VHH binders against FH protein interacting protein FIP2 (FIP2). Designs and how they scored, part 3

Target 1, 298 residues: FH protein interacting protein FIP2 (FIP2), of Arabidopsis thaliana (Mouse-ear cress) (q9se95)
Amino acid sequence: METSSNLSSMVRLNIGGKKFCTTIDTLTIREPDSMLAAMFSGRHAMCQESKKGYVFIDRDGKHFRHILNWLRDGVIPSLSDPDCSELLREADYYQLLGLKDGIKDSRKEVGEVEAELTRIDIIKCIQTERVRFRGVNLSGIDLSKLDLSLVDFSYACLRNVFFSRTNLQCAKFRNADAEGSIFHNAILRECEFTSANLRGALLAGTNLQSANLQDACLVGCSFCGADLRTAHLQNADLTNANLEGANLEGANLKGAKLSNANFKGANLQRAYLRHVNLREAHMEGANLGGANMTGAIR
Key: E = the ipSAE of ESMFold2; O = the ipSAE of OpenDDE; V2 = 0.75 times the mean of E and O plus 0.25 times the DockQ between their complexes.

## First folded at step 1 (VHH)

Design a16 (framework vhh_8pnl_2; at its last look DockQ between E and O 0.04; V2 from the best seeds 0.00; counts 0 for: pae E 18.4 > 2, unsure alone 59.4 < 65, off the site)
Fold by OpenDDE, look of step 5:
Structure a16 (fold): chain B 298 residues (1-298), chain A 121 residues (1-121)
Amino acid sequence: as target 1 above (298 residues)
Amino acid sequence: QGQLVESGGGLVQPGGSLRLSCADAGFTFSDYAMAWYRQAPGKERELVARITSGGSTNYADFVKGRFTISRDNAKSTLYLQMNSLKPEDTAMYYCATPSFTDYLKSWYDYWGQGTRVTVSA
């Protein structure tokens, strides 16, 4: 029975003018969740074109040999800091999670609390099972640009986690510690952040529509340009928070602490500002049309 | 034509039912989680339901037990049974591999064509 060695078809790549030859297996096996794997797994029509010519990727091909070598052998190259940074950017672009992790691990300074899971572990988890990271330590991990919708991060340690451009719709962060985490441009609609610690978190550009942030520590957070429409912010601590240009239409801020909070240019139309102290809040240019300010101290 | 092909949409009355299908050609379908998204006019795309490779399911809060996501790995097909449809469910529905959703959008600028669901009296 001649095991027809399914000779992985040769692939020709043109990366920013640099030409490479590899195989489908090289591109699809080691990093199955990568862009390259997606491109050449047969899911995309690009695979058919590759049989006839070069597949062009408009990226710098300088470090692409390292990418291929990684995919082939799983070896992390030894590079200078600048080159390593460049490779990381490319690895990020191609979503080579293993490579990214490998590079980062090689740079880990002695003393950083290691996350219990790697990015790739998390990706595997969300692919295979109902994802619960309750109580898990994920501090410092990069979860940017992932779809983590409906994931439960309740009680998790999420300090300094990167959630930039991540889809976290309906995710749960109840009592999570996400101090210093970066949520820049993330989708956080209907998330539960009840009693979460988000001190110093970057939430600029986020969509927090109808999110529950009740009793959350939001001290020093940036919500610049964030969508907080109909968000629940009851009794939240927004001391020193920056809400410049934020949309808080219909948001409930009853009992929230607003000392030195910046609402410059914010939309607070129809917001519930009951029993708040606005004396130290910066309200220049804020739209308070229809806001309920019963019991508010001005 | 995109590798993901949605079908099954249409016009239904409130309270009606539809079954959406998503056929995936050429991808190792069984190895990846799949999801349904929807986008109503003037609104952002939102997750409707997700199913893992292992068959575990998650639903958005607005689903409230009305929809059921399922998959047939042998047929490389994803389904969304939608019952008790409401006017608010009117949207273009898309299927996707969640882990690649953002990247697919970024570098292919293509989700599938989607299938339109209209719920109207």
Scores: ipSAE 0.026, ipTM 0.500, lowest interface PAE 4.1, mean pLDDT 83
Fold by ESMFold2-Fast, scan of step 1:
Formats: sequence, C-alpha cells, structure tokens
Structure a16 (fold): chain B 298 residues (1-298), chain A 121 residues (1-121)
Amino acid sequence: as target 1 above (298 residues)
Amino acid sequence: QGQLVESGGGLVQPGGSLRLSCADAGFTFSDYAMAWYRQAPGKERELVARITSGGSTNYADFVKGRFTISRDNAKSTLYLQMNSLKPEDTAMYYCATPSFTDYLKSWYDYWGQGTRVTVSA
C-alpha cells in the first residue's frame, strides 16, 4: 500500500478503556528509556506485534492526555495535589523520568519536600561503598533504577519513595516506614522487610523470591504479577492486598491476615497456610496444589 | 536523544585487542549498573561483563582474564577492553541496562544498536 508507511507510524492505545491515537515518534523520542518507548521503538520483537490495532494497557486512563502532551510538547500540567499524585504514579509506571522530574521541579516552587539526603547524595554514598542509611529520612525522593543491593534502610523513613526498577537484592528494610512507596518491577530478592510498614505500597511485577516480610504491614499493597516464591510472610497483614497472578510457590503465610486479599489466579503450590482464614480471601483460579493448610479455615 | 551508542568494533586477527565504548547523552549513566552483551549469528544474546554503579564487576567465564569492563561516570561512557581475542568472540556487542537482564527477558530492557567485532585470520 502507498500509505502503509504513514499509517504504520500511528499508534492506537486503549488505556483502561480510554482510547488514544498518537504516533511512534511521540511515544519514543522525548523519553527514549521509557516503557512506552520500549513497546513501540522496535527494539523488541513483541513491540512490532503490539502496534497492530489497539494496544491495551491496564492502567487508569484519566490523566493519559497529560502524558501525551508531555511526550508531544514537553508540557508539565498544573494540577491539584491529588491529581498530581495520580499523574506521578502513572509517570512512574511508564518510566517517564523526565515527566516525573518536571512535576517535582514545578512543586518546589510552592513548597519543599524535605528529605535528609537527595538522590545524588545516595549515589555518591554508594560510590564510596557507604551502604548504611539506618534511621535516615528519605521520604519522597526518587531512587528508581539505582543499584541499591545490600543497602541497609532499616528504621528509615521511606514514605512515598520511588524504587521502580531498582536493584534492592538483599537490602534491609527492618522496621522501615515505606508507606505509599512504589517498587514497580524492582528486584527485592532476599531482602529483609521484617516489621516494616508497607501500607499502600505498589510492588507489582517485583522479584521478592525468598524475601523476609514477617510481621510486615502489607495492607492495601499491590503484588500483581509479583514473584514471591519461598518468601516469608508469617504474621504479615495482607488486608485488602492485591496478589492477583502472583507466584507464591512455597511461600510461608503462617498466621498471615488475609481479610479481603485478592489471590485470583495466584500460584500457591506448596505454600504454608497454617492458621490462615481463607474464607476472607478471594481465591478464584488460585492453585493450592500441595499447600499445607494445617489449622486453616476452609 | 537518550540513545546508547556503541563504538570501537572492527576486524582483528586472533590474539589481537579492541576497546569498545558505549556513550549515552540522554540516560542518567552514573545511576545505573551497565553491561556488555554479545550475540553471534544464530545464537541468543549472552552476558559478557557487568559493572554496578559502585564499580563492582562480574564476568562470564569465557572472557575472565581476557576482558575488562570499566566506566567513566564524568564522561557517561562504558568501556570493554578485549585482549587475546579468539574467533569465538566474533559477535555483535551490545551495551545494555543490566540491572534486570539476568532476571527479566522483557520489553523493559533498554539496548543500544550494537557494534560488530570480527576475529578472523
């Protein structure tokens, strides 16, 4: 076709039911290391197939017009605090680092986000092999995509910190306050979260293999598609947590609180579910093959 | 432009040396672990060497003692010094965001365009 090359530059997106049309250039040029750029730049074979028809992304489409305006024209929107927070979560999901920085920079004009150390300070510390940040206030800073393996954040205040795609293998968060923190696709293998507060944290797509989450507050957390194989979740509070499609093979959930927890399509093969009330959880399509349910209700 | 740009590849005799470079103008270089991968014709991409943001290195067994990975954060440049080159080292060499490459085979990976290394008599 004479017009096939011009038509193929167009992209149709369905963001949580909201439909958008744009171009490959819009999605790839301004934020070249973003999720959207990766999907549509042709760097991966799957991205070529994704360009056919509407590409569905299971996200809230309410603020996607602001993402497209940023990608197209470099426009940072002026929004209310709640809308700004919603847009920041979406920008973090799509890995739009320039948009995240622009929103944070615009907010500095109307107020300060006070943390004891900046992103740059943390990078300098890691470069000098300083790995201990016990009791430090780092609330609100962006630690995305850093190599923070073996770092000790025990007792730290980490509220609303961005850890998207961060390498946190064997990092320590004992008794840390990480409420509202974002860990999308982070590596958290063998990390220590004993007695940590992770209320409302976003841990979708994370690697939490053999992580220790004993006694942690995981209320309202998202673990969609997370790898929790052999994780320690004894006495953790998973009230209202979303574990849809998560892999919990061999995980220890002894005494965990599962009130209104969503395990739809989760893998719980060989998990330890002693003293757990399963009647309070959503288990549609969950695989419980070989699970130890001694003392469980159901 | 945020593009990873590899350079330094070429044709070399067995036993020769090459130095590969990877430069980035739009990526926050000093914040990320970096790696060199290679892909020979008809084969999967394989890890050659990795360097963390803190400078710790790891090497594939088939290059240990021959290749050295290093970085210059002030220049936002990653290097791979290749000594004692063998015909088996013939491949396209790629610079990559490596924090996820050992764990994830996903479209999230950020790859450069590559630089070709040919080792032949």
Scores: ipSAE 0.000, ipTM 0.139, lowest interface PAE 16.1, mean pLDDT 79
Fold by ESMFold2, look of step 2:
Structure a16 (fold): chain B 298 residues (1-298), chain A 121 residues (1-121)
Amino acid sequence: as target 1 above (298 residues)
Amino acid sequence: QGQLVESGGGLVQPGGSLRLSCADAGFTFSDYAMAWYRQAPGKERELVARITSGGSTNYADFVKGRFTISRDNAKSTLYLQMNSLKPEDTAMYYCATPSFTDYLKSWYDYWGQGTRVTVSA
């Protein structure tokens, strides 16, 4: 192994402790708009590091071999639904649009409704028109990293949409179906989710301050580390939701269903917990200082 | 080389008015949606108003009815008319374009420097 001529195309990756070796061409050609292409497209970028220098990416490496095989030869792996969903999450992180599309195509079964508009269509619409997509089917599309603030998605079909790092401040989702959608690190401040279906949505790291989630289905949602201060969660269904480390200070959870909800380490200071059953929830380390628990079961 | 440049901020009494302007040296924004954001001391930045290239407007609920966003595409200038100002409106005000993002950049990729609005108590 030489440090000069061999390293012009070779790349060593450490993905969450799992080590891979590949080429710049593999990382840059098939998905030229991906995170990996951006990281490795310059001749002076990561490929000029010292001998055996690994570029570390703090992600789960379990499915990274599938990402490399897609980048190498365009193969969509045949995976079980849990593993396929995990791969889809990693594809979203790396912004591998071709792989995301290929996975979606391989999951064409009853109940997976194709979107009516593409990401590019949405981008064009928000630049030229009043931003209203009421009742539109956008299921499965990638809307990550856009400014969709104040957009009206009421009644839309938004199943499995990627909203990662998207600004959705004051957007409307009244009665929308957003089952399985991914909101990692999205800004959802003061959004209207009244009666929305968010079953299984991934809302980790989101800013949901003062969002209206009244009557929403939040079954199985992940809110790990989310900011839900002063959110309206009256009568929301949080069955099996994960709120570990979430900030719910001043949030209104009156009448919420908390069966098996995980509030470990959550901040519930000054929250309104009237008539909720806290015995059904996991409350280890939760801060309940000043919470209104009138009629709560503890 | 160009940056969005906000102006028109200042000190004002409660109930007063200010008109903010945003211009770009070297960037024509006629095809872009534009927005005003604000950041009060110790608070997170929040959306105030947004206007599409076609002139459609959206407002945050806390300022609806008091502020008017507008644009003059011929002069590449964005405006925010702020009436009936309250002490709670005290903040740095920023204009921004929610332009196309690449896959590794944020929707914050192009921002102005900000102009300060202070509403005395």
Scores: ipSAE 0.000, ipTM 0.362, lowest interface PAE 10.6, mean pLDDT 80
ESMFold2 (binder alone), look of step 2: mean pLDDT 75; pTM 0.763
OpenDDE, look of step 2: ipSAE 0.015; ipTM 0.342
ESMFold2, look of step 5: ipSAE 0.000; ipTM 0.097
ESMFold2 (binder alone), look of step 5: mean pLDDT 75; pTM 0.762

Design a17 (framework vhh_6fv0_2; at its last look DockQ between E and O 0.04; V2 from the best seeds 0.00; counts 0 for: pae E 17.6 > 2, unsure alone 60.5 < 65, placed apart)
Fold by OpenDDE, look of step 2:
Structure a17 (fold): chain B 298 residues (1-298), chain A 127 residues (1-127)
Amino acid sequence: as target 1 above (298 residues)
Amino acid sequence: QVQLQESGGGLVQPGGSLRLSCAASGFTFSSYAMYWVRQAPEKGLEWVSTISGSGGSTYYKDSVKGRFTVSRDNAKNTLYLQMNSLKPEDAAQYYCAAEGLQSIYDQWYKDTAFDYRGQGTQVTVSS
């Protein structure tokens, strides 16, 4: 008799092609104000029609198992920084506040050297002329929505810094460590990122026009919808980077590592793709009109 | 203008209690998840607690679980943090912060940073 009641609460999910099975309770109890809870609590009509089928959510299903496990057990997974960042994005999408907080908290416990300055300190500093944060540790601080144009962050530790919607035009990040940093919708025109570590950084929606990213570590970065027109990406490591829908018109990618890079729907018109290996790159829908592909391996 | 104003901090002995308040104005309070964060001297910003817009979900740092209680009054645009059994390690500047809930439906790339944060209130725990 107990088995029949459990079947009625079963939910089948298709997350970006990955199929999952769970229960209504799992989706609704731990995070009642989440998207998933809203979807399956009966508050929204969308759930009534799919009693016998998969509910499709158009998101990456890579980390969805962690989401379900969180909802079930309340345990934050131990993940690499890039994976944590990805999971955090998914947590944001689903409005899983507890998971977000847990991830943020777990990152702080990992011996990261505390920031030397606070957001308030930075605000005070930028009100003064000739601000330099060279070699400063600003890890984990929120600098979102600030005007930080022309600021020198060279050699700084900027791990997990929030730069969302910031103006960073002509800012300098030479040899900076900005692993896991969030630049979502930031203005990064003509920035200097030479030899910077941006592993796992979120650069979606950014304006990186004419930015210098030469020799930068861009492994696992998201450039979804970014403007990279005439950017310098020579010898950059773009392994596992997502450049879906990015504008790379006239960009220089000479010698860049592009293993498993996603260029789906990207504009690569007149790009310099000299001496690159595209064998493992996803190029579906990419516009390569006028691109220089001398020495490129296809 | 958006304003978050913390109050209720002070000096307490170990084992004592404080109730922090955060008065919010200039935005739709109920549409924001609210956070308590703290910063101790020479330490970075630390997450303490979160409460959802509706107040239906609450979350706590492990070290404060069972001792701290977050609540909110949306009618008064006020966030609260009841702190019991205070320890010396709880001493810090406490800030309230707000993050927009935005549409539960398909907003691509939500900002993970706080939209707003107050000036803070000082909590000191000393014998």
Scores: ipSAE 0.012, ipTM 0.232, lowest interface PAE 9.0, mean pLDDT 84
Fold by ESMFold2, look of step 2:
Structure a17 (fold): chain B 298 residues (1-298), chain A 127 residues (1-127)
Amino acid sequence: as target 1 above (298 residues)
Amino acid sequence: QVQLQESGGGLVQPGGSLRLSCAASGFTFSSYAMYWVRQAPEKGLEWVSTISGSGGSTYYKDSVKGRFTVSRDNAKNTLYLQMNSLKPEDAAQYYCAAEGLQSIYDQWYKDTAFDYRGQGTQVTVSS
C-alpha cells in the first residue's frame, strides 16, 4: 500500500517482477552499509529518474517482503530451512549484515554446539600456524571472503558456515559436516568432499571443477548453474538436489542416487551415468551427448 | 578515529616497479592483520595480499606471487606493498584494509566512521 507521506522520500522497486513500495529511510537507516543503502543514498546515483517508475533489481523477489520488514522494524522471520536458506542468499546479495547475523543467531539457538574458534582465530591460524582444523566445531561462523585454499577441515563440524566468496581451492572436507553451509561464489576447484555431509548446502554458481564429492550426502543441495565439469560424484546422494543449468560435462556420477534430482537444462555431455536410476530424475532439456549410461534405469 | 592513507601509486611502464605505502592511525596497528585489495574500473574488489600483525606471515593472490612483496613497519604504523614486474592487468585503485572489516562489498562501498579502508592510490600501467 502506498502512503501519502512525503512523496520525495518514496521509492518503487521491481524485484524480478515483484513490485514493492517503500521509503528511502527504510532502505538506508537500519542497514547503512547495505547495497540498498548505497543505491538509494545518492552517493552512487544509481536510482532511476522518478518518471521511469520502478527501480529494477534482477533478483528473485520471493523473499523480498522479509527484507523490507527487517529494514522497517527489525523482524527476523521464522521460516522453514529451505526458505531461510533462500532468504540468506538474498541477504548476502544485498549485503544485509544485520539480517544475516539475526538469522545466524536464531539458528544457533536451535541447539547448535557453540563454535570453538572465532573468525579472528581462523585468520591468525592461517597466517602463523598449521592450516588444519581437523575435527573442530566451527558451526555458524563467518568464513566469507578468506583465502582458505588447501585448509584441512576433515571431520570438522561446519553446519551453517558462511563461505561466501571464499577461496577454498584444494581444501579438504573429508567426512566433514557442512549441512546448510553457504558457498555463494566460492572457489571449490579440486576440493575434497569425500563422504562429507552437505545436506541443504547452497552451492549455486560455484566453481566445483574436478571436485571430489564421492560418497557425499548432497540431499537437497542447490547447484543451480554450478560448474561441475569432471567432478567425481560416484555414489553421491543427490536426492532432491537442484542441478538446473549446471555444467556436468565429463562428471562421474556412477552409482549416484538421483531420486527427484533436477537436471533441467544441465549439460551432461560425456558424463558417466553408469548404474544410475534416471526414472525419478527431472531431465527436461538436459544434454546427454556422449554420456555413458551403461546399466542406467530410465 | 581509524584512518588509513594510501600513497605511492603512479604511472609505470610494463615491467616497472612501484612501492605503495599505507599510513595507519587510530588503532593498535601491530595487533591486526592488514590487507591489500584493488579495484579496476568496472570490476569488483579483488584481494591482493595479507600480512599478519607481527609481519611473520605473508599471503598473496596467485597472479602476483613472486612479483609483489607485502611488508609492515609496526614502529611507524605503516604497511607497504612492493610491486615488481607490473603488468597491464595490475592497473587498479589499490586500498589497504585492516583485519575484521565487515563491509568490503561486491561493487559497492560506503564511507562511514568505521570504514577501515582509505581513499586508495591509483596504479596505472601503460599498454
Scores: ipSAE 0.000, ipTM 0.099, lowest interface PAE 17.6, mean pLDDT 78
Fold by ESMFold2-Fast, scan of step 1:
Structure a17 (fold): chain B 298 residues (1-298), chain A 127 residues (1-127)
Amino acid sequence: as target 1 above (298 residues)
Amino acid sequence: QVQLQESGGGLVQPGGSLRLSCAASGFTFSSYAMYWVRQAPEKGLEWVSTISGSGGSTYYKDSVKGRFTVSRDNAKNTLYLQMNSLKPEDAAQYYCAAEGLQSIYDQWYKDTAFDYRGQGTQVTVSS
């Protein structure tokens, strides 16, 4: 009867003539009380490519990509007033209350915004096992020494947050804004930082082994003594970053920008440095044994 | 093997009522959300209503909300659409469709001519 683990099965949608592909998880998990969640709660079969099975919804599909980005990743789009009004009308139709609230909050007057949750609020969430903070503003709070492993901070505003000695193993920070945050001696093994902003962040002594930092902004970051073994740094911007004494053994830095980056005493053994410009990097005492420098500028 | 058979259509005067039925076979009926869709002459397919597999959640096109009620009897493998206060704009061929049954969805998205699992049931509103 039931196919086990159908929450990730593929769904094809035709929204007023515009076609979209997503998963049942995307349509049901973030807004479980929505119309979309209700429509797809009973589906157990995947939509096969060859059969072109689409579910038709008689709505304007113009802004449906923003609805999927909200449901998938908790992204609140930055839109003009007319476009925001159109998206709010669609969010109301689909009963996406979280998206409606997010759009209202994003249109508040320009100014300094305090964090939405306190340290005590986060501790309560951890204790109740409701630990998803996608798109939440937590700027300036102290999250030091907490066990926040597996927590999803994607799209969150984390500017100047304290994560000193925090356990963030496998946590997600995709597209998060963590500018100026302090991760001193934090555990960040296998974290997802794709396209995150970590400008000026302090990551000294962190364990970033196998972390994904692809396309991340790491401008002016400190990685002094950090463990970055097998990390993915493809196309990351490490301009003015300090990696003195860092361990980058086997790390992938293909296409990374290294302008004025400090690698003094760093371990780059077996690192992938394809298509990187090394001319402006400070490499004194760096160990490049077995590094792949195909297409690098030296 | 999968079959959907609609019935209950007919001629009704404006303001009248009709109850449509869809008899389903060949799949685990209670595991799938069901849809009512309609096609007026010279127009494309239009979504009307959705009901979850359990029957706990129902959704309607704005123009039929408050007038139409979708329901299901999972013990009888039957889907229903109670249509009250019918308007001339409701005149159409009505079809039921099952979520997750790909061949039925393929017929649903044809713009000009389509062959559906059921032939649908015709609703005419005129005096």
Scores: ipSAE 0.000, ipTM 0.102, lowest interface PAE 23.2, mean pLDDT 77
ESMFold2 (binder alone), look of step 2: mean pLDDT 76; pTM 0.766

Design a18 (framework vhh_7zox_3)
Fold by ESMFold2-Fast, scan of step 1:
Structure a18 (fold): chain B 298 residues (1-298), chain A 126 residues (1-126)
Amino acid sequence: as target 1 above (298 residues)
Amino acid sequence: DVQLVESGGGLVQPGGSLRLSCVASGFTFSSYAMGWVRQAPGKGLEWVSDISSGGSTGYADSVKGRFAISRDNAKNTLYLQMNRLKPEDTAVYYCAAEGLQSIYDQWYKDTAFDYAGQGTQVTVSS
């Protein structure tokens, strides 16, 4: 039977227009270090839809049901690879480390080698000013929110690593394998990704100003809202990449592959697009003012 | 250009003490609630302590009676005195403006601005 005390524990969430009802205990107990736990610990003012009592979160609500089921019962859902990737993106946003680990464990391939160093090992190395991790296997570890500026990850195996809000300014990833890595809102200014594999990586909201991505594999990458001003993308493979709303002002895309790339609302002012095939790219609302299109196919 | 620069971390044995500092710039420090959040190995972000612009303090149950937060508005500096440290206190400690709300507000906007500092590592082990 519902009482006044039961009502006091209830929370109404609006996740990108999808409405959910749950309890404070559900949001705080299983992942006490998460963003959701912090929001509902009573420590912060909450943004609410005032008349309806909903807490609004501007995220895709499609998989939030799975987040709540994880938080209630510890259930890792059995999903397709694309849906798992979408759920993992949401779990990373909310900092649900237990869910992130559960999804990674469920997707672990037979024969994959475990990371050579843990998060704490990396932190200790940075404390002693060790900045060289060339050829090291760090796949699957969480390096979010660390200061890893100037660190050398060249030739490293960084598959499915979390770099959310990490400071990676001037870091080196030359020939690194960072497939599926998550860089949401990371600082990647002037970093080196020459010949790196970033297939399926999530780079939304990143600062990639003047970054060197020459010859990189960026197939299926998300750059939504990323700042790529003056970035070097010569001969990069952006097939199926999503650059909606990205700022590429003055970027060099000479010889880049743009097959089925999404540039909706992107800023390409003064970009260099020489020898680029634009026919298969989605250019709705893109700004091409002053772009160099010599030898481009339109 | 909001900046928060943490310092004072290090390796300490259980039962030891450390004092963390956070130097703030780019905003009116005295007008903001300030706080400390930490991220332990393999875990998410945990709120540790906060202090209002008026000096009212709050603490996580795990650190009550052991940690003391303070601020020096003349120096734009936030402090965390950590006493009787436990292995469970091992984490990267981050300074945050506006009680911690600024850390989470960044995730709503999908835009690059940074109100959390680089963090300072605290390791409690023998």
Scores: ipSAE 0.000, ipTM 0.087, lowest interface PAE 23.8, mean pLDDT 78

